# Ledger of designs, part 10: VHH binders against S-protein homolog 13 (SPH13)

Target 1, 133 residues: S-protein homolog 13 (SPH13), of Arabidopsis thaliana (Mouse-ear cress) (q5xv33)
Amino acid sequence: GRLELKNEISGVASVRKAKLAVRCWSNEDDLGWNMLKPKQSRIWKFTTMNMWPFQKTEFRCQFRSGFGTTNEDVVTVFSVKDGFRKQCGVGGDECFWVAKRDGFYLRRIVKDGGGDSRKKYVDVLKSKWVWKW
Below, E stands for the ipSAE of ESMFold2; O stands for the ipSAE of OpenDDE; V2 stands for 0.75 times the mean of E and O plus 0.25 times the DockQ between their complexes.

## First folded at step 6 (VHH)

Design q07 (from q01 with S31T S54E T98R E99V; framework vhh_7xy4_2; at its last look DockQ between E and O 0.01; V2 from the best seeds 0.00; counts 0 for: pae O 12.8 > 2, placed apart)
Fold by ESMFold2, look of step 7:
Structure q07 (fold): chain B 133 residues (1-133), chain A 121 residues (1-121)
Amino acid sequence: as target 1 above (133 residues)
Amino acid sequence: QLQLVESGGGLVQPGGSLRLSCAASGFTFDTYAMAWVRQPHGKGLEYIATISWEGDSTYYSDSVKGRFTISRDNAKNTLYLQMNSLKPEDTAMYYCARVYFDSSGLEYDYKGQGTQVTVSS
């Protein structure tokens, strides 16, 4: 499986405000807090098991931005569970998330745009940034 | 070079009001969120209010919500705290702080000497 988090926060006068702090973990790994600069991505690749009792893979994250945090303090960004897989799009083994000025989005790659090399996608709002501190 | 100068504290009776100010210099004020923190004598710090860099979002601790109002004037590089319905429990040294985040998460910078608020009959 594959999880990508991308910082697309833009349109601000200060690069400091456009940074995104993320802390992500799975049952096996906690990577601590990391800073994503504008246009940077973090990519995690992992083995998934969908057969019981081997359904272990779930990634959860916390976010801090110059505009606040997500509505839920902890957001599930990848899971092998059937209900979650459908949200990430066809196949459900790869999830792509983006942070923007106004909030945190799930990016679904859409393959109905013809044959050019430019990927098409639809961004679906997961949470506006909320100021909680 | 960061300077934060708090003022406006004093002695006030329960139920009274005070307005605190924090004059900021040595940094670009409108690119930071700001906060008020307080420390009662002999006790730990309490983070009581924050405000976004544009001033359009605020957050309050439960101990002050509904009674205190944080605001800012970016043209004057000044942060404010309006304190209404003051209680003896609000007696503390009050500090303003610059809020930002880095690779260790959310950070608060407070460098001033503070301003004392004393609420008593």
Scores: ipSAE 0.267, ipTM 0.617, lowest interface PAE 3.7, mean pLDDT 82
Fold by ESMFold2-Fast, scan of step 6:
Structure q07 (fold): chain B 133 residues (1-133), chain A 121 residues (1-121)
Amino acid sequence: as target 1 above (133 residues)
Amino acid sequence: QLQLVESGGGLVQPGGSLRLSCAASGFTFDTYAMAWVRQPHGKGLEYIATISWEGDSTYYSDSVKGRFTISRDNAKNTLYLQMNSLKPEDTAMYYCARVYFDSSGLEYDYKGQGTQVTVSS
């Protein structure tokens, strides 16, 4: 599986306030703290498990912004269950998350109805920031 | 780092009750099935009970069915074992374990120190 997180925070008072720190972990792996400057992304690749009732692959993240606040809640960013596979690309094996000024978005693929099959993305707000300016 | 810390054991008389707890850290607790296993002094490991990652399915060894209840609190990363109608043959070191699959099949991580249960008059 594949998890991408991209920082698209804009419209803030300074570039420093637009920075994003993210820590993600799974059932077996702690990916550590990663700092993303505006327009940067980080990609992780991994093997997935879905062995009911014993084990499932699920990644969760904490986010901290340059405005000095974070999501208080841990956000699930990849799961082999709970409908995430329907929201992500490549049969649910690739999840793409985007941080914006107002919160965190899951980037979903939508099929264009044109003559050739084209795919466009729409960003769906999943979690709002709690922040101070 | 994965850590499992058992507590709640002690000395009880036959017919008594104990509740064991296991505090889990270093992994995403609610993505794994969990188990209780026990080891009497000088003997092999015996499986006691398993609970699914959601807590909606439980399985018990025949030796403890109707007497023991496994449960979990995923918000607290804690596994429990309620033990009723205790017998001298329940005397053992009790370990909580993370259940996982690898190339050899179903496996258990139970590296904690355990908690001693002694049932005697």
Scores: ipSAE 0.085, ipTM 0.538, lowest interface PAE 4.5, mean pLDDT 80
Fold by OpenDDE, look of step 7:
Structure q07 (fold): chain B 133 residues (1-133), chain A 121 residues (1-121)
Amino acid sequence: as target 1 above (133 residues)
Amino acid sequence: QLQLVESGGGLVQPGGSLRLSCAASGFTFDTYAMAWVRQPHGKGLEYIATISWEGDSTYYSDSVKGRFTISRDNAKNTLYLQMNSLKPEDTAMYYCARVYFDSSGLEYDYKGQGTQVTVSS
């Protein structure tokens, strides 16, 4: 499996304001703070057979952007219950979350382009940014 | 501090039944698969039953399949092993174990102190 957090914040004059600070937990393990510049991604790869169904894998994250934070201070961005594919997408073992100027989105892959590098997806708003920090 | 405390072992006659319990503490119980492993005297450790973190999947060794039942109560942080039709070859120290998968297969990172099961006429 593959989990990607991508910063797609754009349209701001200051690069500083477009940065996304992310702190995630893998289950009980604190993975620390990471800074994502615009267009940067943080990716985690999983060996699904080693995790499910024998270990519940959950990723929880805190987000800090120039526009604020998510409604929930801690967001569950990944949770394996019935398999990685079922949780994150219909087409494969990929999970995408995207930060944009107006909020934080779950990106649902609706069709894999096969040989086409372009994937069709729908971004579902999960949280608007609240209060500028 | 992580703890696994087994109970319910004892002496039983062939054909008898026992129910083992394992009280778990010090970790998020419902996020881990659990297993019962046993070690006969002078022999190696044997995985005999494994249960997924939600309890929706169970796995048994051939040696106990059809006779033993593994279950769990996540609300009580407790793992169980119902042992029916016990045989003398089931005599062993029984351990509750927190398990995971890696590239080499099923492993455990923690196990309790064990409870002795003795099957003898």
Scores: ipSAE 0.018, ipTM 0.331, lowest interface PAE 7.4, mean pLDDT 83
ESMFold2 (binder alone), look of step 7: mean pLDDT 81; pTM 0.806
ESMFold2, look of step 9: ipSAE 0.195; ipTM 0.564
ESMFold2 (binder alone), look of step 9: mean pLDDT 81; pTM 0.804
OpenDDE, look of step 9: ipSAE 0.000; ipTM 0.291

Design q08 (from q01 with A33W L106T E107T; framework vhh_7xy4_2)
Fold by ESMFold2-Fast, scan of step 6:
Structure q08 (fold): chain B 133 residues (1-133), chain A 121 residues (1-121)
Amino acid sequence: as target 1 above (133 residues)
Amino acid sequence: QLQLVESGGGLVQPGGSLRLSCAASGFTFDSYWMAWVRQPHGKGLEYIATISWSGDSTYYSDSVKGRFTISRDNAKNTLYLQMNSLKPEDTAMYYCATEYFDSSGTTYDYKGQGTQVTVSS
């Protein structure tokens, strides 16, 4: 599986305010706190598990603003449970997430196939920030 | 390839209502966030409302909150804007748009002809 988190926060007063700290974990691994500057991505690759009796693969993340305020909501960013990965794209094996000024979005790359060679994106808001930038 | 055709505009009195439609073709409509944007004569483009690909999430500019409702029918590849309590300040050319995002920020593809809304007192 592949998990990408990108910071695309913009329209804020300073670069420090636009920084985002993120911690992601699974039942097997804690990926630690990672500081994302504007336009910076973090990518994690992992093996998916979806066979009884083993635990099903699931990653969750928690966020902090550049000033250290923690968003209380924990967001599921990858899961083999309940059809979650169907929302992540054609293969369901790659989830792309984007932080914007108002919240955290799941990004799906869409191509129209009709002569347009550019990638278009559909962003779905999944968690609103509790802080103001 | 991608085509958007707006309709439903017209001349209306202040306090009146209009329903705008946007017929989409040439792309997988049910996979895109859609928006309504407007441009008053001689002014810049103004964002009005967005709706998620499923229709479950909607967002509005402060100038239209409580008065306008965005909706979609994915089976018909059609986007709608219900406009109530219209004001002279709502006079503009209205465009439907797909929301496109890249590293430079969020942009809107609004290459249709638009539909003119005139609110005259």
Scores: ipSAE 0.000, ipTM 0.116, lowest interface PAE 16.4, mean pLDDT 74

Design r01 (framework vhh_nb_b201)
Fold by ESMFold2-Fast, scan of step 6:
Structure r01 (fold): chain B 133 residues (1-133), chain A 120 residues (1-120)
Amino acid sequence: as target 1 above (133 residues)
Amino acid sequence: QVQLQESGGGLVQAGGSLRLSCAASGFTFDSYAMGWYRQAPGKEREFVATISWGDSTYYADSVKGRFTISRDNAKNTVYLQMNSLKPEDTAVYYCATEYFDSSGLEYDYWGQGTQVTVSS
């Protein structure tokens, strides 16, 4: 599988406010806290596990503002459970997330034309920030 | 399309060894756990071994200490090294991985199988 998180926060009063810290983990691995500057992405590649006796692969993330305020929500960003990957769109094993001014969005791939066609995306708000920029 | 192709089966004497290979294509190999299962005549398929992305392995009690599962992500191949073979290891051996489509439906992909026969 592939998980990408991009910081697209804009329209805030200072560059310092536009920074976002993110920690993602699974039942097998803790990816630690990562600082995302404006326009920066973090990408993790991993093997999915959905075969007995392994635990099913699921990643969750927690976010902090540039001032250290922790978002209330812990967000599932990748899972082999309950058809979660259907939400991520065409390709099945890639989930792309975008942090914006008001919250974090799943960037759902709605078209993968290959060749001359670019991938087409729709951003779906999944959690609102508890903080104000 | 996800495809799995086993090879390396054959006839071997009890106490002998065989190495099975499974060539995978049509998916991001290093992003999936891989497993080996077997089916003896008149029985259901049973779990043999599995290997995760971190090279964590798990074995059925019946093969633990005799079989070793490994993978080569550069070659999109998973292996099963079978040592100290017994007549009761006689079966068709299948390579397997999970698959999911854009609707979230789960499918287990299986290879066509490779026959292992262990004579007494």
Scores: ipSAE 0.000, ipTM 0.206, lowest interface PAE 13.3, mean pLDDT 78

Design r02 (framework vhh_nb_b201)
Fold by ESMFold2-Fast, scan of step 6:
Structure r02 (fold): chain B 133 residues (1-133), chain A 120 residues (1-120)
Amino acid sequence: as target 1 above (133 residues)
Amino acid sequence: QVQLQESGGGLVQAGGSLRLSCAASGFTFDSYAMGWYRQAPGKEREFVATITWGDSTYYADSVKGRFTISRDNAKNTVYLQMNSLKPEDTAVYYCAAVYFDSSGLTYDYWGQGTQVTVSS
């Protein structure tokens, strides 16, 4: 499977304020804090485990912005459970997340033009920035 | 070196208003998020309001529409305008300054607090 997190924060006074810190983990792995400059992505590739009844792949993240905000609740960013990946688009096992000035978006692939395979991306707001001290 | 000094607390009747000020020194004020927290007797310290260095504001649900946070970077001061005060707003109010570095490490500074008492 594939998880991509991209920093698209803009409209802030400095590059420092537009930085994004992300910590992601699964039941087995803590991927640690990762720093993203504006327009940078972090990509994790992993083997998806879908072994009944145990060993299902699921990642959750917390985010911190350079302008002093965090996510309200821990965000599930990838899961093989309960059709979660259907939110990420119509194909594959890839989830693409984007941080913007107002919150976190799941970037969904929307196909236009039938069999032409032309792709359009729609960003769906999933979590707003909050101060959570 | 770092100091946060609150002022403006006091006794007020329900429905009244108070303006709290927090004067900051010893750090790069305009690079920090500034916030207000409160602690009522026998309760945990709770979030009230924050203003980021990008001027985004966030409020606890209990104070939305009644309280307004603002900052003056030229004066190194953050303010909390409290309107339509309720007895439930009675607490010691604390000023906080918070900074996140590029590793996600958090640095925080706290004031000594100012008492707000709202009578019915």
Scores: ipSAE 0.005, ipTM 0.297, lowest interface PAE 10.1, mean pLDDT 79

Design r03 (framework vhh_nb_b201)
Fold by ESMFold2-Fast, scan of step 6:
Structure r03 (fold): chain B 133 residues (1-133), chain A 120 residues (1-120)
Amino acid sequence: as target 1 above (133 residues)
Amino acid sequence: QVQLQESGGGLVQAGGSLRLSCAASGFIFDSYYMGWYRQAPGKEREFVATISWGDSTYYADSVKGRFTISRDNAKNTVYLQMNSLKPEDTAVYYCATEYFDSSGTEYDYWGQGTQVTVSS
């Protein structure tokens, strides 16, 4: 499996405010705190366990903004549960997430109406930030 | 919303075969994870086999090589082909699945079970 998290925060007063710290974990792994500068991505590769009802690979993330605050919401970013995987790319094995000023988005590949070989992305808002001023 | 209906159980002689079916209704079949469990008299329910949205299959060691799980998306049905049956395979067999509703809430659904009896 593959989890990508990209910081696309823009429209803020300084690069300090555009920095994003993220901690992601599963029941087995804690990936630790990672600082993402504007436009920076972090990629984690892992073994996807697709054995229901046995071991399920599920990652959740917690965020801190450059405003010095922590998002109270924990977001599920990867899960082998069939409903979740369908929204991710490469047969459900690759989830691509994007942080923007107002929240956290799942990036989906969408076919261009101009043909099967053409693809573009649509970002779907999944969680809003609760940043205190 | 989700209903699972098992069929195909019965009495069979050791060394014989049975094919169990699980017809699913009230959900989007391709978005579900489907599995089979069994419960023998006086024992706890045990895992038998599962098949994922991406057609990955997983089997309990006790049935690997003898049982095959498959699905037919056009019929919204999951099958368990049971070959080389042994008396120790005697149990009630249950079909099960997981479902997410539109809000992301997870539900687990179970069928009513179908009896398989293997005579020695």
Scores: ipSAE 0.000, ipTM 0.108, lowest interface PAE 19.3, mean pLDDT 73

Design r04 (framework vhh_nb_b201)
Fold by ESMFold2-Fast, scan of step 6:
Structure r04 (fold): chain B 133 residues (1-133), chain A 120 residues (1-120)
Amino acid sequence: as target 1 above (133 residues)
Amino acid sequence: QVQLQESGGGLVQAGGSLRLSCAASGFTFDDYAMGWYRQAPGKEREFVATISWGGSTYYADSVKGRFTISRDNAKNTVYLQMNSLKPEDTAVYYCATEYWDSSGLEYDYWGQGTQVTVSS
């Protein structure tokens, strides 16, 4: 599997203030706190498990603003459970997330659709920030 | 209806190789992980290997380095290449998938199995 988180926060008073801290973890792995600078992506690759007797692979993330304010919502960013992966690209093996000024978005791949047959993705808001940049 | 059909089993001497195939139908194959399990007489069914829809693999410790799981999405088929076979690999081998419908409900599907016998 592949998990990508990109910081696309813009429209803030300073590029320095547009930093986002993220901690992601599964039942078996804690990826720690990572700082995402504006326009920076973090990519994690991992083996996916969705077969008994193994625990199904699931990653959750928590976010913190550059000022230390923690978002209350914990967001599931990758899961082989409950059809979650149908939202992601490459047959569900790759989930792409984007942080914007107002919240955290899942980037869905759309090969033919929207108002433009050339459109490659749509961003779906999944969690709003409790802070303003 | 989800259907899984295994083939490629047989009798082989220790140190030999076999390639198992599992033909899948009735679901969007490219969106689902596929796995292999085995069951020896008088024992419980045990995990062998799995491959995600994107090609990521995971193996049981007993088969790491000897077995390779792969898939061909154009043919809706998953394979298990078994090298350096040992008598303890003797079992019926089952192909499996965890199907989930449009509401997210999950169902396990199994093939009929294919017999692998390794003689010393």
Scores: ipSAE 0.000, ipTM 0.154, lowest interface PAE 15.0, mean pLDDT 77

Design r05 (framework vhh_nb_b201)
Fold by ESMFold2-Fast, scan of step 6:
Structure r05 (fold): chain B 133 residues (1-133), chain A 120 residues (1-120)
Amino acid sequence: as target 1 above (133 residues)
Amino acid sequence: QVQLQESGGGLVQAGGSLRLSCAASGRTFDSYAMGWYRQAPGKEREFVATIDWGDSTYYADSVKGRFTISRDNAKNTVYLQMNSLKPEDTAVYYCAAEYFDSYGTEYDYWGQGTQVTVSS
């Protein structure tokens, strides 16, 4: 599996305020707190489990920003569970998330139905956060 | 290193308009967040407006609806269009650039300032 988190926060008074701290974990792994500067991505690669007796692979994250209180609710960012994996690319093996000023988006790569060889993507808002300054 | 040079300051009457320019030298300008700050005599520098690398803008409450920040990446220039000027807008206006290098190190650059005086 592949999990990517990109910080695209903009529209704030300074680059310092656009920093994003993220902590992600599963039942077996704690990826710790990671600071994402504007335009910076973090990529984690891991082996997925989806067979008894092992627990199905699922990662959750918690976020904090430099411009105030964000959604500190736990957000599921990767899961092999059927209801979640449909949202991610490569058969559910690759999830790409983007943080923006107003919320947290899942980036979906969409094939161009017009036959253009360019990769197109759509950012789908999944979680809003309250910005307090 | 980037150098910032402000221009366009001067004396205007209340209700008038001025356009400030800030020319940046050298590097890939469109990678910077650019801003304007001001300092009145005997006061601390205060934030006025910013425009980031994605062209998103943010304004201080005191200037919303009156000032507009914009950038021209082809000319390596950021602008501040100031309309409906008030005596309270009298200050030295400073251009600022914020940048992250490939190592993730933060850099802040400041211009020398340009005087704006609004007469009542």
Scores: ipSAE 0.006, ipTM 0.242, lowest interface PAE 9.0, mean pLDDT 77

Design r06 (framework vhh_nb_b201)
Fold by ESMFold2-Fast, scan of step 6:
Structure r06 (fold): chain B 133 residues (1-133), chain A 122 residues (1-122)
Amino acid sequence: as target 1 above (133 residues)
Amino acid sequence: QVQLQESGGGLVQAGGSLRLSCAASGFTFDSYAMGWYRQAPGKEREFVATISWGDSTYYADSVKGRFTISRDNAKNTVYLQMNSLKPEDTAVYYCAAEYFYDSSGYTEYDYWGQGTQVTVSS
């Protein structure tokens, strides 16, 4: 599996305000707080588990603004449970997320790149920020 | 104990150059974004430049093209190369560390140095 989080926050006065801190975790791994500045991505690659007795692979994230305000929503960003992967688009094992000025979006792949085609995406808002930029 | 120690400040003529250094200790340096801020007398502290743990940089518009931020993770040091200095660059320059990797996720820490004076004469 592959999880990518990209910061596309723009239209704010300060680089500090345009930064986003993100902490992601599963039942087995705590990836810690990671700072994303504008246009920066964090990528995690992992082996998915979907068999007893192992816990099914699921990552959740919590967010903080660049000046320290914590968003109350905890967002599931990857899961092998309950058909979650179909929401990520055609690939099913890759989830791409984008932070924008108003909130956190799942960037769904609606068309794979291949041959003469480019990848096409649709961004779906999943969590609104509790802070103002 | 967490420490940030700035050095390299001083008096320089307009058009000159200075290189500031900030030596860090007491934390996992390569997990921090490092930055430089400045404060002139009677003014609020102003952002100057930042560098991520992945070496991406961002600059205030007032210093773009003149200042360069860099880091040396092996030496736990961040640098600010200041070229084409102007009298308006006169300020105390502060090194800052923004802790962004915390396995507990509970708190985010910003560490600040003591500051180093830069004076640019006409």
Scores: ipSAE 0.000, ipTM 0.118, lowest interface PAE 15.5, mean pLDDT 76

Design r07 (framework vhh_nb_b201)
Fold by ESMFold2-Fast, scan of step 6:
Structure r07 (fold): chain B 133 residues (1-133), chain A 120 residues (1-120)
Amino acid sequence: as target 1 above (133 residues)
Amino acid sequence: QVQLQESGGGLVQAGGSLRLSCAASGSIFDTYAMGWYRQAPGKEREFVATISWGDSTYYADSVKGRFTISRDNAKNTVYLQMNSLKPEDTAVYYCAAVYFDTEGLEYDYWGQGTQVTVSS
């Protein structure tokens, strides 16, 4: 499996304030706090054969703003349960997430039109920040 | 819509090898997860192997270490390399393509199957 979180926060008066701290964990692993500067991504790779199709592994994340405010929402960012993987788009074993000014988005791959070989994406808002940048 | 056509099945002696191919048409191949399933006489269809659009691979325990799935996006084809074949691998092998839309709805496409017979 592959989980990517990218900080795309922009339009903030200070670049330092556009930093996002994220902590992600599963039932077995705590990935610790990670600071994402604007335009940075954090990528985690993991064994999907132990997780798919019969394991019930789930990763959740908690966020803090550059001001030190913790978001109340804990967001499920990866799960091997049948319904969740559909939300990541085609293939279901790779999930790409994007932090924007107003909240946290799942970036889903979508059907491309007319036989074009280029992939298309749509960003779906999943959690709004409790703070303003 | 995507249309799938399997080839490469046949008769082989135990311990031998076969390579199955699945050619896709009518859609964007590289956006689909592709997989192989099989059905032996009197049994339910079972999972064999899958490859995601990002090239992650997953295998059933019964074939792990013997079978390899791969894809060639330039040729819109997925392959199953089958080594160290056993009589228990005798089945009709089906190619499948899975697509998820923006609403999370799943669309499954299946080929017509190719027979693999392994003699002892």
Scores: ipSAE 0.000, ipTM 0.152, lowest interface PAE 15.7, mean pLDDT 74

Design r08 (framework vhh_nb_b201)
Fold by ESMFold2-Fast, scan of step 6:
Structure r08 (fold): chain B 133 residues (1-133), chain A 120 residues (1-120)
Amino acid sequence: as target 1 above (133 residues)
Amino acid sequence: QVQLQESGGGLVQAGGSLRLSCAASGFTFDSYDMGWYRQAPGKEREFVATITWSGSTYYADSVKGRFTISRDNAKNTVYLQMNSLKPEDTAVYYCATEYFDSSGYTYDYWGQGTQVTVSS
């Protein structure tokens, strides 16, 4: 499996405030707190586990603003459970997430290009920030 | 349509070796984890070994150091090399996968099983 988180936060008064701290973890691995600067992506590659009796692979993330406020939501960003993989690309093996000014979005690649030939993806809001930039 | 077919079981003396094969079809084999499980008469089915799509391997404590799981993605086959066999390894051995469909749901698929009998 592949998990990518990109910071696309813009339109804020300070680059300092546009930074996003993210911690992602699974039952087996804690990736620690990582700072995402504007335009920066973090990519994690991992072994996907969905065989009994091992715990099924699931990653959750928690976020903090660049000035230290922690978001209330813990967001599932990858899971082999509960039909989650339907939302992700490459047969559910790759999830791409984007942080924007108002919240955290799952980026879905558009297949069967819709009415706008210039759009190659659609971003779905999954969690709103509790802070203002 | 996912199908799994085991082969290679048989009768062997304690201390001997057997290699089990599981031929898979109906899915993109190289993208899925594969496992081996076993069940002795009157006992619960137990985990033996698994190999992830990326090649990482995990073993039950009872077989670690004696059994080796491997895969050949070109042949859509997973193998279990069983060395230093003991009478307590006697069981029907099943290969399994947890298939992910296009709707994002997983389903467990099992082969028909192959009998391994270890005499002392």
Scores: ipSAE 0.006, ipTM 0.334, lowest interface PAE 9.4, mean pLDDT 82

Design s01 (framework vhh_8dlx_2)
Fold by ESMFold2-Fast, scan of step 6:
Formats: sequence, C-alpha cells, structure tokens
Structure s01 (fold): chain B 133 residues (1-133), chain A 120 residues (1-120)
Amino acid sequence: as target 1 above (133 residues)
Amino acid sequence: EVQLVESGGGVVQPGRSLRLSCAASGFTFDSYAMHWVRQAPGKGLEWIGNIDWGDSTFYNPSLKSLVTISRDDSTNTLYLQMNSLRAEDTAIYYCATEYFDSSGLEYDYWGKGTLVTVSS
C-alpha cells in the first residue's frame, strides 16, 4: 500500500498559517509528526495485511494547521477493512489525501475519456477542521 | 485454480544460508503483493515480510538483517533468502498472497508450506 498526504492550504494571512502538521499511525507503526509547507506532500509505503490471523492494516491520522485548527476526529486514511480502500486509486492500494482551508479531501483520479486520465481528479471532502482553544 | 507451492526446505546446519522458492499459478502474479510467513513448532504464525508488484520490500523489523525477499515475474516465482540460520529459525515456511477482484471480494491464498530444520 501507499499513502500520500498533500498540503494545499491557501487563502490564509501568511505562509506560516498555511503550514500543516500531521501524525499518522497504525497498531504496528507510529510515523511521527511531519510538517508540510504549502504544496508539499509526504508519501509512505507499507505492507497491506488482510489475511487471517494477522492484524488488518489500518492507518489513522491527526492534523494540526498553522491557523490553529485540528481535525474533528482522528481520520482513517487507509484501511483494508469494510471496503474502505475501494474509494482509493490503483485497485485500492493508493490513498491520496489533500488538506485544504476547509478540511481534508480524498483525491480520486478520474479517467479523461478523451485522453490523459492523470490530468483529472476529483476531491471529496471527508473531514472538516475544528477549533481547539 | 490458484496455487502456491513452496520448495527448498530441508535440514541445514547453523550458520548456513538457504533460499526458499514459491511457484505461483492461476492468477496474474505480477499484479499482487506476496508474503512470507513462518510457524515454529508450538508457536504462532510470524510474518517475515512481503514484496509488492513494484519490487518494494517490507520486513518484520526483528528479521530484516537476516532475510531478503525477491520475485521473478517472468517465472511467477517468489524467493526468500535466509542467511546465518539459527536453531530458532526451524519452522514451516509459507508463501501467501491477498487480493480483491473487480467486485471488491477479498481473497487470500496460502501454500502448504515447506519445513526448514536447522540442526547440527
């Protein structure tokens, strides 16, 4: 499996406010806090496990913005459970997430029909920012 | 019709190296990740590592310095190279794969395993 997180936060008062901090983890691995500047991505590759009797692969993330917000709940960003990965690309093995000013989006590649499918994508809002005072 | 057949097991002396093979048939081998798993006598299953269709490898951290996983998509064969074998490496070694079809049904397939005995 592959997980990509991209920071596309814009429309804020300064570059500092557009920074994104993200921590992702599974039961076996803590990827730590990672700081993403506007336009930066982080990519993690990992083994996918959905075979009995092993633990099923699932990654969850918490996000913090430079404008003082965090995501409402811990967000599941990759899972082999309950058909979650059907919403991801490349046969379900690549999940691409994008942070924007109003929340977190799953990015789906859409075939062009008339040409190059990689030039089109649709972002689906999955989680909104909340304020932590 | 999916089959995984492990081979290369046997009795080896401590400190030696051994390469196991897994012959795959009945599915598009080059499109799926492949795993190695072992079970020592009286113990549970231990995941060794895997290799994806792009040849990226991931290993159990406890075993990473002792094993190498590779694949040959032209012959539909998965390999496990083991170095510096110890008595505690005595186990049945399985290859396995998991995938989902176009309808989203998930499958896993395991071979019958090959026994490796490390003894002097």
Scores: ipSAE 0.005, ipTM 0.243, lowest interface PAE 12.8, mean pLDDT 78

